# Designs tried in a protein design chat: VHH binders against Decaprenyl-diphosphate synthase subunit 2 (dlp1). Part 3

Target 1, 294 residues: Decaprenyl-diphosphate synthase subunit 2 (dlp1), of Schizosaccharomyces pombe (o13851)
Amino acid sequence: MSFPFASLLKRPSAISSLLSLKKPGSWSSILLKAVGVLSRDSRWHSDLLKMLTEEMDSLNGQINTWTDNNPLLDEITKPYRKSSTRFFHPLLVLLMSRASVNGDPPSQQLFQRYKQLARVTELIHAANIIHINIGEEQSNEQIKLATLVGDYLLGKASVDLAHLENNAITEIMASVIANLVEGHFGSRQNGSVGLSNERTILLQSAFMPAKACLCASILNNSSQYINDACFNYGKFLGLSLQLAHKPVSPDAQVLQKNNDILKTYVENAKSSLSVFPDIEAKQALMEIANSVSK
Below, E stands for the ipSAE of ESMFold2; O stands for the ipSAE of OpenDDE; V2 stands for 0.75 times the mean of E and O plus 0.25 times the DockQ between their complexes.

## First folded at step 1 (VHH)

Design o4 (framework vhh_ozoralizumab_d1)
Fold by ESMFold2-Fast, scan of step 1:
Structure o4 (fold): chain B 294 residues (1-294), chain A 122 residues (1-122)
Amino acid sequence: as target 1 above (294 residues)
Amino acid sequence: EVQLVESGGGLVQPGGSLRLSCAASGFTFSSYWMYWVRQAPGKGLEWVSEISTSGGYTKYPDSVKGRFTISRDNAKNTLYLQMNSLRPEDTAVYYCARHYKPYWSGEQFDYRGQGTLVTVSS
């Protein structure tokens, strides 16, 4: 098979858990469609997700060398390597970049900036997964290694942001790191003054995809109207995925309410895309949203 | 140039009702989730209600659930809060708030208006 996502095809459980699939194989078809959209760009000679996988593997290899092949490195990176959300934000960045340019192919410079932004989002996401999976059952050596690995990935993201030379994007992406940490504290405190369960969910699940989509439109010098639409798509998609990943409520009324809320989030995400022309990238983003509700 | 102007506050007896309005301008109102937040004298900001872009989703804390109703009219760029069965502890300045921007801020709300005072007494 010559599909660019060969590594993901070898890990079907990662694909199915990414969207808490309600239909077997629905995520695979969506990924294939998204890859098809991106691969039709004449500059896509190879697998985008393969590029990101190779980048992460290269970083892992360097750290492995620094730690003298410490077997704990595999344990520390396992939550990220098995994560259902691996490559989710890069995919949104690339699809949103295509949708927000009115269908025109990007310049070579702009295309490289899209890839750089996509890499930044994956580095931040990987660091977050590694950090939040630090637990009391782990040794002091594991905790120290996980902290340093995550810090290193954040350092790499910061360098990439600096090279992007866009102060707004740098501030927005840096704020994602703060949002993720604030959300983690919120999930542990519940009911803290000024930090509700709703804010915690926004911080942990919504702002990362929202800000990733926003930054893609900022790279295109889009209007505030388009920027707001991109942010809203990512926000509602993130909220819908968080809700869809929750265990099914045993209370029938709560289950119905959650299903109604999920439907509202999905419709709001889809409605946010109405500002874009009806091109393949928009259709891929619509299908991603639709897959969450069914 | 973003502007949120609240109105409808005033003095009301316990058990009474008030309807607050918020006139929005300078941005695409229909593209933003909107909130009502309040600040009682000497207290911090308290979230009161939220509403989705379409108005199809609304949420409230237990302190006001069943008594307050948030709604919006996207054609008029206006947000509303219907407050029923008012209690002395509902006394506060009520703010209309737009969701998060600038996006790098740690703030839950990016813009709020000047507020409208609601006093529940007597």
Scores: ipSAE 0.000, ipTM 0.167, lowest interface PAE 11.9, mean pLDDT 76

Design o5 (framework vhh_ozoralizumab_d1)
Fold by ESMFold2-Fast, scan of step 1:
Structure o5 (fold): chain B 294 residues (1-294), chain A 125 residues (1-125)
Amino acid sequence: as target 1 above (294 residues)
Amino acid sequence: EVQLVESGGGLVQPGGSLRLSCAASGFTFSDYYMYWVRQAPGKGLEWVSEISSSGSTIKYPDSVKGRFTISRDNAKNTLYLQMNSLRPEDTAVYYCATLDYEWPTDSEHYGMDVRGQGTLVTVSS
């Protein structure tokens, strides 16, 4: 799953300039619109990008000093730094937070909790990318360093979860860590007795965005159905992204079946948003879903 | 065990009305939020109403607000949907559903795990 919006978020001045020139209907325009929704409150975009970048830089610096400036650190963090999925889950958290409060500006306390949740999702995501990219081509020192770096990021996520003071969110985000590990083991079965392909896809691709969106609505003390709608939006979006990045089948019947399933996932994600009023955040979430099938 | 049985669907002309019912059994109905959701031909599931266990909290999407009314009778374990001013776009199979939340969860079907067989509503154009 690779998203070009990570590259756009690396250059905030370019994003703000391009937003005024773009027309709806392209993936670039959709990403700029999503960023635009968040940046209308200037704190949302600049503070999130600054906090996430500064936190990663700070953690990198601490690890660098602990390892006496070990050059392996750059190699270990490269899969995350080059990932086009950077900031994807934070973006969903913030858009979903805006959608579920009916466009009213959040209190300062609630806004800080949104940012903490967004950071938790990015720390877990970064740890997962670092761990998943450990391979046989690496030295024992590289493997150990990558393992410890990922563990450190998960430790920082745990501190942020404790500071949210919400047991449901803590348990849900902890379960995401377990889901990602279980999904990795499922993918290594290669036809052996173990997890089904369908279950493995849910664990690896769907539950992370699903639970990120769910936790955003929980922070807003939303109704049970709004919580479920947020979970389903993230779940179907994750499933649709996984399917969209699957290689195109030369078999016409398989291709048609996959296209039908993709359209069903996209439609289910969009339908999940019907609980929200038609505000800019909802439109951004709708356009993100639509972009997957185009 | 747990069962939801919808009824009351049928063919109706635009502007008409229908009342849907859902008979619940096999669980403590009065402890659960209840929902009506629909699926139009060739489209995904769409939420149309929700009601809290006591009936004190009720919500609708803008597409049906002012036209549909959800209600429940906990003594009879029955959920209702009164549909007025029906439009061709309301044509769908209507499902009675409930939500079961568990934190943390690795459930494939998080939320809305129990829905009935559905009842078809056709609004002719």
Scores: ipSAE 0.014, ipTM 0.324, lowest interface PAE 6.8, mean pLDDT 75

Design o6 (framework vhh_ozoralizumab_d1)
Fold by ESMFold2-Fast, scan of step 1:
Structure o6 (fold): chain B 294 residues (1-294), chain A 125 residues (1-125)
Amino acid sequence: as target 1 above (294 residues)
Amino acid sequence: EVQLVESGGGLVQPGGSLRLSCAASGFTFSNYAMYWVRQAPGKGLEWVSEISYSGGSTKYPDSVKGRFTISRDNAKNTLYLQMNSLRPEDTAVYYCARDQLSYEAWLESGDFDYRGQGTLVTVSS
């Protein structure tokens, strides 16, 4: 007799995806909350497990194939392949899609659209990580290749967006690319674009997970009330991650203030989930928020 | 659909107090951070306060810190600004503003989404 979550944890690709995360223990906890030990009435768990496993496997496999023929690709993709945020947005999309449908299994067409949206978010994220990690230590050849790889990933995202056949999602995800670029200029050329520090942080760290969650809700044809809740979960989660990755301040008052703000962001993310029924997808999203402060 | 209606402005003496209110509709108020911004005659927009969506966190610029208090009542979909120790320099039209407008927010160019006509506060001896 085999158990579904034990089977998932023994898959090389699923384990590889978990090992790609900075804190495997916290992600293992999140994954176990998502898949759990099911009652026979929790059929959506098998569907969620399948969605998570297949999407993470597909994305990990595709990224690995890009390094096959060119040794420079390994160097330029290394920041992304070692990133603790790899596969984060796909996971949010898939969990949010289940929470937004109240645990109902998606139709075959809707399932494919969720997978396409999850893929879009990871392609945009990978392109951003590759582009922002272009540095002075790299050769002109490496810089050109990194630029082209990022552009290729954005091209692939555009094709996947076209296949979703949803104008609102296409415009929102295209705006994420603009948000990331504008936020990068706000941080690197402080004052050059007239952005506040708060706006720069929103653009760089919050709007992508916010809009990813929003788009998952839109694919489910949810109400505006649910759409707003999904956006705010992703927004506050993104703000939490940005703050958690800041170096510890030598000023005790600043450190305490940052810890208080982090706690507020985590609580705001968790409170956004109050619109959803108490199902395993909601519990997994709660655990993701809690893991940021651990 | 999103509407913000400001009220409570008026004429006050220096050192006096006023409480501004903003009635929100057309969105889930409890899911959004809210702001008060002002525009003095002949000047640009100035941010004066921010409150998180739960009310657990507030921020102020040094110009109003210790004098102004932002608060919210999520059950009533209402935002407040308590203004104490008012100065002539506080004379401005005060606007209630929402953070991002869900998928409408990708079109905005600023930090805020302005919806109301504002409420005039005049501090004069």
Scores: ipSAE 0.000, ipTM 0.138, lowest interface PAE 15.0, mean pLDDT 72

Design o7 (framework vhh_ozoralizumab_d1)
Fold by ESMFold2-Fast, scan of step 1:
Structure o7 (fold): chain B 294 residues (1-294), chain A 121 residues (1-121)
Amino acid sequence: as target 1 above (294 residues)
Amino acid sequence: EVQLVESGGGLVQPGGSLRLSCAASGFTFSSYEMYWVRQAPGKGLEWVSEITSSGDSTKYPDSVKGRFTISRDNAKNTLYLQMNSLRPEDTAVYYCAKWTEYGSYLPFDYRGQGTLVTVSS
């Protein structure tokens, strides 16, 4: 089931129905629990929710506009449009940015930079999904078009990245593209590549959310201590989601070991947030991590 | 503070051998996979070899398989690359690298200053 995340955030009755789903680690269930925390008794919650829904709606509309031209473009973008991981990285960027501000609203300029960074992360993610879903069963025209669409999205990310005018963020986000490509080659072992399973998982699942969170703290001119904490939150959250998404092992000993590792990753993600005061954004990030192990 | 110091490079004739060393400090060396990467003049970084944290598994690209051997001594925090049957195409600056997720921004971001290997003739 693929839903637009912005629509879920706008409809409490739809949110309530999704809370009954029996899928631990599902992105939809994680999002609903984060929204549940944001709906606590506080004057700040409605502003955070509005910010999240508006940005996610804007990103969804922009991506749909760029690709909604003909049936062939719709077909090659379908893997991304059906992905349950859509808007995951933008949500992390916006929540992490808010956690770093200690409850004070950002300036208009800073808020626009958060949105630009969030868009960069989603453009890179969309390009990656389109590229990795290129298969031999597709026609030569479909393969060529999918390659070009992915390249186009990366080009747009590069322009947005340039407009942030921050060399560290530019290098970090460029490295995410390299991480995703290297991870894909690692999973398709040949003579030129031969990464370990551990490194392949880090590249494919952990470094994107880790570096997204890191870049959000860099935009806030946070200390290196805070930057490291943000990176670790995203890293362990990504590892948690990847492990939670694996099929349940029929071997009871392997299942127990995997459950123990999952609990360790969740606790490491939560521990990384100790650098922040106990505000709504931190509580939402804590609940996102908690919901992965449930 | 993470530090990697490579040594052992030099000028060698085709068919010759060299042994590179990398002294590591500032992190728990025995807990991390280590890499050798190289950069030929005017080219990008090329992965050369990989070794697991325990040293029980190694990987190589086809271009160096059977000629290069990566090894490590966790008690001495030292990484090695034994290079045999060297070719002019092996001419490059060789870096030992720690691919670290903590504070790392680029693949192989924590690499040393490098050691130059020149294979002439």
Scores: ipSAE 0.011, ipTM 0.189, lowest interface PAE 9.0, mean pLDDT 74

Design o8 (framework vhh_ozoralizumab_d1)
Fold by ESMFold2-Fast, scan of step 1:
Structure o8 (fold): chain B 294 residues (1-294), chain A 124 residues (1-124)
Amino acid sequence: as target 1 above (294 residues)
Amino acid sequence: EVQLVESGGGLVQPGGSLRLSCAASGFTFDSYGMYWVRQAPGKGLEWVSEISGSGGDTKYPDSVKGRFTISRDNAKNTLYLQMNSLRPEDTAVYYCARGFDTEYYEPLYSFDYRGQGTLVTVSS
């Protein structure tokens, strides 16, 4: 009935995840606020809270299993394991899956598909963190290793996409990998491929949460109108988080402009949710958006 | 603030012609590819046309190829869609959309902003 937050603190994997949620102004702060809203509001003591708790535990356990018999993977995945952005996309997928449901609660089969999609998003995110942390000071062998580990995680994501048996989702999630690579090249001052700052931000920060939310609604066989709403929620949320994480400008005019843009992104994300009924998942998604501008 | 404002929609008879316009503001217009997409009553979104930032490259699905022409005036920040030989199945709300390179995206999801649309009704 109640969200077992105290129980999670007793588990080693849950403790390590929660320790990553300590710092304000980061993805981890937003996740902690979402968990706090879900756990303390009596209206939200439901199967949804149990599902989110169990899926986060399951995904964390799977990730730990990948490294148990391979010390090499443990070393290379350490930056990802310390990341405050861990599990953000799975949370969005699971919440959006619930928010975009048309009528009946999900079957066990559909529930498994939600879990597979959530895992795909986390595998792609983990691979991206590992790849972007490849630095010039590393040896050729260390660079090769980090590259292969990231490729391994993308291979696992491909297997999960195959099991999902949905060509549209496969193509969209594959395009996320391309988006992240293109965005990474665009963000480099040296080696830039001529991308605009706006395009680089969209590719690097917005399209992954946008396409993750879109794929969740596609699993529910939602209308194109609902698909668009899911995409826009994720897009504007991603843009708002990127802007919120930028260093504070010393230029008062730039600071004011950035604050106004941030508020616009948050309101656009919230407005995208107007197509959904007022249920627990919608309320959680609203609170995630609200937490970015606080 | 990115704004896209469509105009030119209306009632037209089968076989007729109509020209849609989209006034763009809040971004460097010639740096972005642009799209026209439509949504027929009770149907999903359908990609209608694509044009590169320079105007040098255009793409069309078979459903409108040879009947519709996309063009742009970068000096006026305006996108156009010339629709000829209109059919009842062309009845839809038409949206102007700002897009990106299509190599990494499907056309339906290759745009980041869309206007509020203009209604085109083809009936006798």
Scores: ipSAE 0.011, ipTM 0.334, lowest interface PAE 9.1, mean pLDDT 74

Design q1 (framework vhh_7qbe_3; at its last look DockQ between E and O 0.14; V2 from the best seeds 0.00; counts 0 for: pae E 16.9 > 2, placed apart)
Fold by ESMFold2, look of step 20:
Structure q1 (fold): chain B 294 residues (1-294), chain A 121 residues (1-121)
Amino acid sequence: as target 1 above (294 residues)
Amino acid sequence: QLQLVESGGGLVQAGGSLRLSCTASGRTFSMGWFRQGPGKEREFVASISWSGGSTYYADSVKGRFTISRDNAKNTLYLQMNSLKSEDTAVYYCAADTGYEWSYLPSEYDYWGKGTRVTVSS
């Protein structure tokens, strides 16, 4: 079967579908606006997408070799391939790395470290989507393959973390894996769809973007105050995206309450950006937050 | 429900030392110390990962304070040396179920009631 991640990214129509404005406030709409900002003024987006595409091509080749082109791999990777959040966290890392620096562009060496961090975020994200979609409906063979593919992606993320040679970033990003697992058990424990516990929502939806933004700031050697702002932006962005994608309530008062909370999360995310210089990366982050509620 | 109990606060002269401890009633993963001075916002002091392999310090205390933990006793420590009047505050122990250190109070769901440190000039 085809390489699960890279086949979608290599087709011109797949990239064009990311430019489609099918739903205001969706992750895809947010990504398209952020990509437009980056692609106008820098090679950052192009370099990142090329690196991620090449990495996914390499992973595809290796997995197909190990499995003798097992046809079940297409079904196992489908939840990630259909996800509207592909490459969102890498893009967030690049934008935040630019926005949290006082106007100075990064050195070549620092930019390579941002790309490594961005890759870690996507590998963890892909692994989580593949693992969380394992269920009793799947055959034992499907369960084994999905487990192994996700584990392989986490192994690659671990190597990238080691190469960053930063203990704090390694612990923070590795802890995202633990956050996602704890959040998954929390949602099953409650046995309901959507938001049933603030802690569970933080673990599943907010800490990954929050910690990705924080780690981008740590790579910049930013002050504690700037690190806090980066974390808070990612946290409130993640909370707002979770709420915006929640099934619409038929109860008008619940719908109004959720809309009010969503507006609050978006405004908190935007307020966190006030400490940053007024450059294109900040404007992209503002537009991302604004787009969630539209 | 996880409970955190600080101890070791007190009155000390400038240049002196104190050791704070925080005992948890159960398993914790990452822990940290925060402080709130008179009329000021709560601020980060130091944090430590679950393994003890990663520590982080606020610039104002780096080189003077040392954070450590004893997981067998569920206890967090803060050794404070060369104390200054600016270190006067209520010191809070905080814990999270994550495995990493954090400098942000919003990352911590469990807090102690605090122990007062007063540094006299």
Scores: ipSAE 0.000, ipTM 0.187, lowest interface PAE 16.9, mean pLDDT 76
Fold by ESMFold2-Fast, scan of step 1:
Structure q1 (fold): chain B 294 residues (1-294), chain A 121 residues (1-121)
Amino acid sequence: as target 1 above (294 residues)
Amino acid sequence: QLQLVESGGGLVQAGGSLRLSCTASGRTFSMGWFRQGPGKEREFVASISWSGGSTYYADSVKGRFTISRDNAKNTLYLQMNSLKSEDTAVYYCAADTGYEWSYLPSEYDYWGKGTRVTVSS
């Protein structure tokens, strides 16, 4: 089922108390272990939440002025605020950063760049959720506001990317925005670009976690071999999550085929981590992948 | 700029075996084998993920063909056993840098020029 990553990360005092819980194999225990691995960097979630809250407050003030002081941001941001995937990509970025440098603590400058990259991934993710939830049931006013909110978040992501001063990461993360838009068009009946179902799934679900993990290793000046491993971990994890969340087929043949594919995706994600030493960050990434096929 | 070069084709008797190789000039992620027989459309044979952990086969070749790869050598293989006259075709190597694997020709970015396999009798 859904587990709110964001709720756990939003309450640092709750994290400390829950870290004593040692129930094996549950999604909650896996997330608690991942948070524990990141305890040195636990301040990043407060910084990220503060930045997002401040931007939303500023935007709300401007929009309320434009709408005769009638608040609509709660409805516009509701799909994102209720999403179980909030802060998932930041978590992957930080875990992958720790794994790809053998768990050694980063310099203060490098740590700030990890936090900037994590923020970029969450801004893009939030914009995407808001944009894809624009539907015919909404008023013209709600549609306009949702478009503007998403555009604003993408604008903020672009500024943060510029501040990273890494052209490769900027190009890769910009391509994520293009991937998500192209995937959305492909998911419509009679998709505008004639995409296959497999390509649509890759664009919507796989390339964002893949490229987030890739960019984390690029910040560490990792070899191309390590970069490829990070990309593949994120790609197969994304594919696994998408397949695991599909409705259970009543057709036994389809169900068995999907279960076999899911197991293969999980094994591929785990195999991608073989290039890293057995440290806590790698173990957390292994457990995240393993939990998908439970 | 990526180039794929197939080798290993030739003439073989029905019931025989043959191994095809495909060498890539650089890094690839997913790879596959396709074939085109005389007067037929290009059809899927087998595909393999980057790690080699995932493989798919066309029903017509299951149990007879085995796809494998050696990433250190940038080389893809197709071991063909119990060959039938209907396996006569030009075999093409295909590669994609972004996808795990696919049975759709349109999903592959790079293609070799093919290697001919003729199964007699």
Scores: ipSAE 0.000, ipTM 0.161, lowest interface PAE 10.9, mean pLDDT 74
Fold by OpenDDE, look of step 20:
Structure q1 (fold): chain B 294 residues (1-294), chain A 121 residues (1-121)
Amino acid sequence: as target 1 above (294 residues)
Amino acid sequence: QLQLVESGGGLVQAGGSLRLSCTASGRTFSMGWFRQGPGKEREFVASISWSGGSTYYADSVKGRFTISRDNAKNTLYLQMNSLKSEDTAVYYCAADTGYEWSYLPSEYDYWGKGTRVTVSS
């Protein structure tokens, strides 16, 4: 059974299908708009999608070889395939790469590094989604397969990361993997492991986009000031997204508090962008942040 | 596990200066200084971002203390000027595995053993 995603990614129109053309102003619409911004300036997104598609096809092929077309593969990958954050981190990387460029357009080599970084983030994300959905309700076979598939994706990410030949980026992105695992444990223990709720959220949801954005900036040899701004945008965006996806509390006071916090996060994300020139990439990032509060 | 080792503490006269150092066994992200005086709770002193581009200070030390870091050496510094008797405390180096700074000690992953600073009148 050919992963329907392979056919969807081959057609530019398939991006629109991946991002369900829902209602204007929807998260998907905002992301599509952002993709459009990148597409106008470069083939960054299309190239990335192609690479990711090829990677997924490769993965699928390997798994099929291992499992003899095990139907469990569809089940364990479903959470990722249905994730609203699919390809989100790569998009951030590419937008930040564009926004943080100082001076001349990036070389082809640098452009390739952007794509590699973007792919790394998505592979890590995919692995994480697969791993965090492992639970007691699953069969042993399912657990095994999910573990192996996730580990495989992390392995692939590690190879790509190594190819960037940047020790700083390697350390940062490696730490993301560790952060995600740590965050997962924190969540299961209902805070008993001594981590604050805020820390847990950072580990689970904010450090990934934060560090991804930071790495994009590092590739551009940006100043410390710019690096911090990129990190902060990603951090607050991640926090915002996490909060926005929480179930609505029936308690009015809690709801108000959460809304206030969300507003603060979104504003902090936006304010972080003040360091960038007024270019389309910046505007796209701004719109992404704004869309979370709606 | 990341290890933090503080140094530079000692006895100093009021109005004097002291420079603390904290060496990490590996790369860290956000780092900070905390202090605990006699009979007091541990309190925030200063924090610095991974890149060193952002610094934060407690109001009590603002303008007198300067936090800095050398990532190549995995070392954090605290330059303390115009020291007061109220600055007498054990100073702790803290680090986390992220980029986030915090005023709350509980949010830092790694801690040093501390170095004692005594300011005499």
Scores: ipSAE 0.010, ipTM 0.287, lowest interface PAE 8.0, mean pLDDT 82
ESMFold2 (binder alone), look of step 20: mean pLDDT 87; pTM 0.896

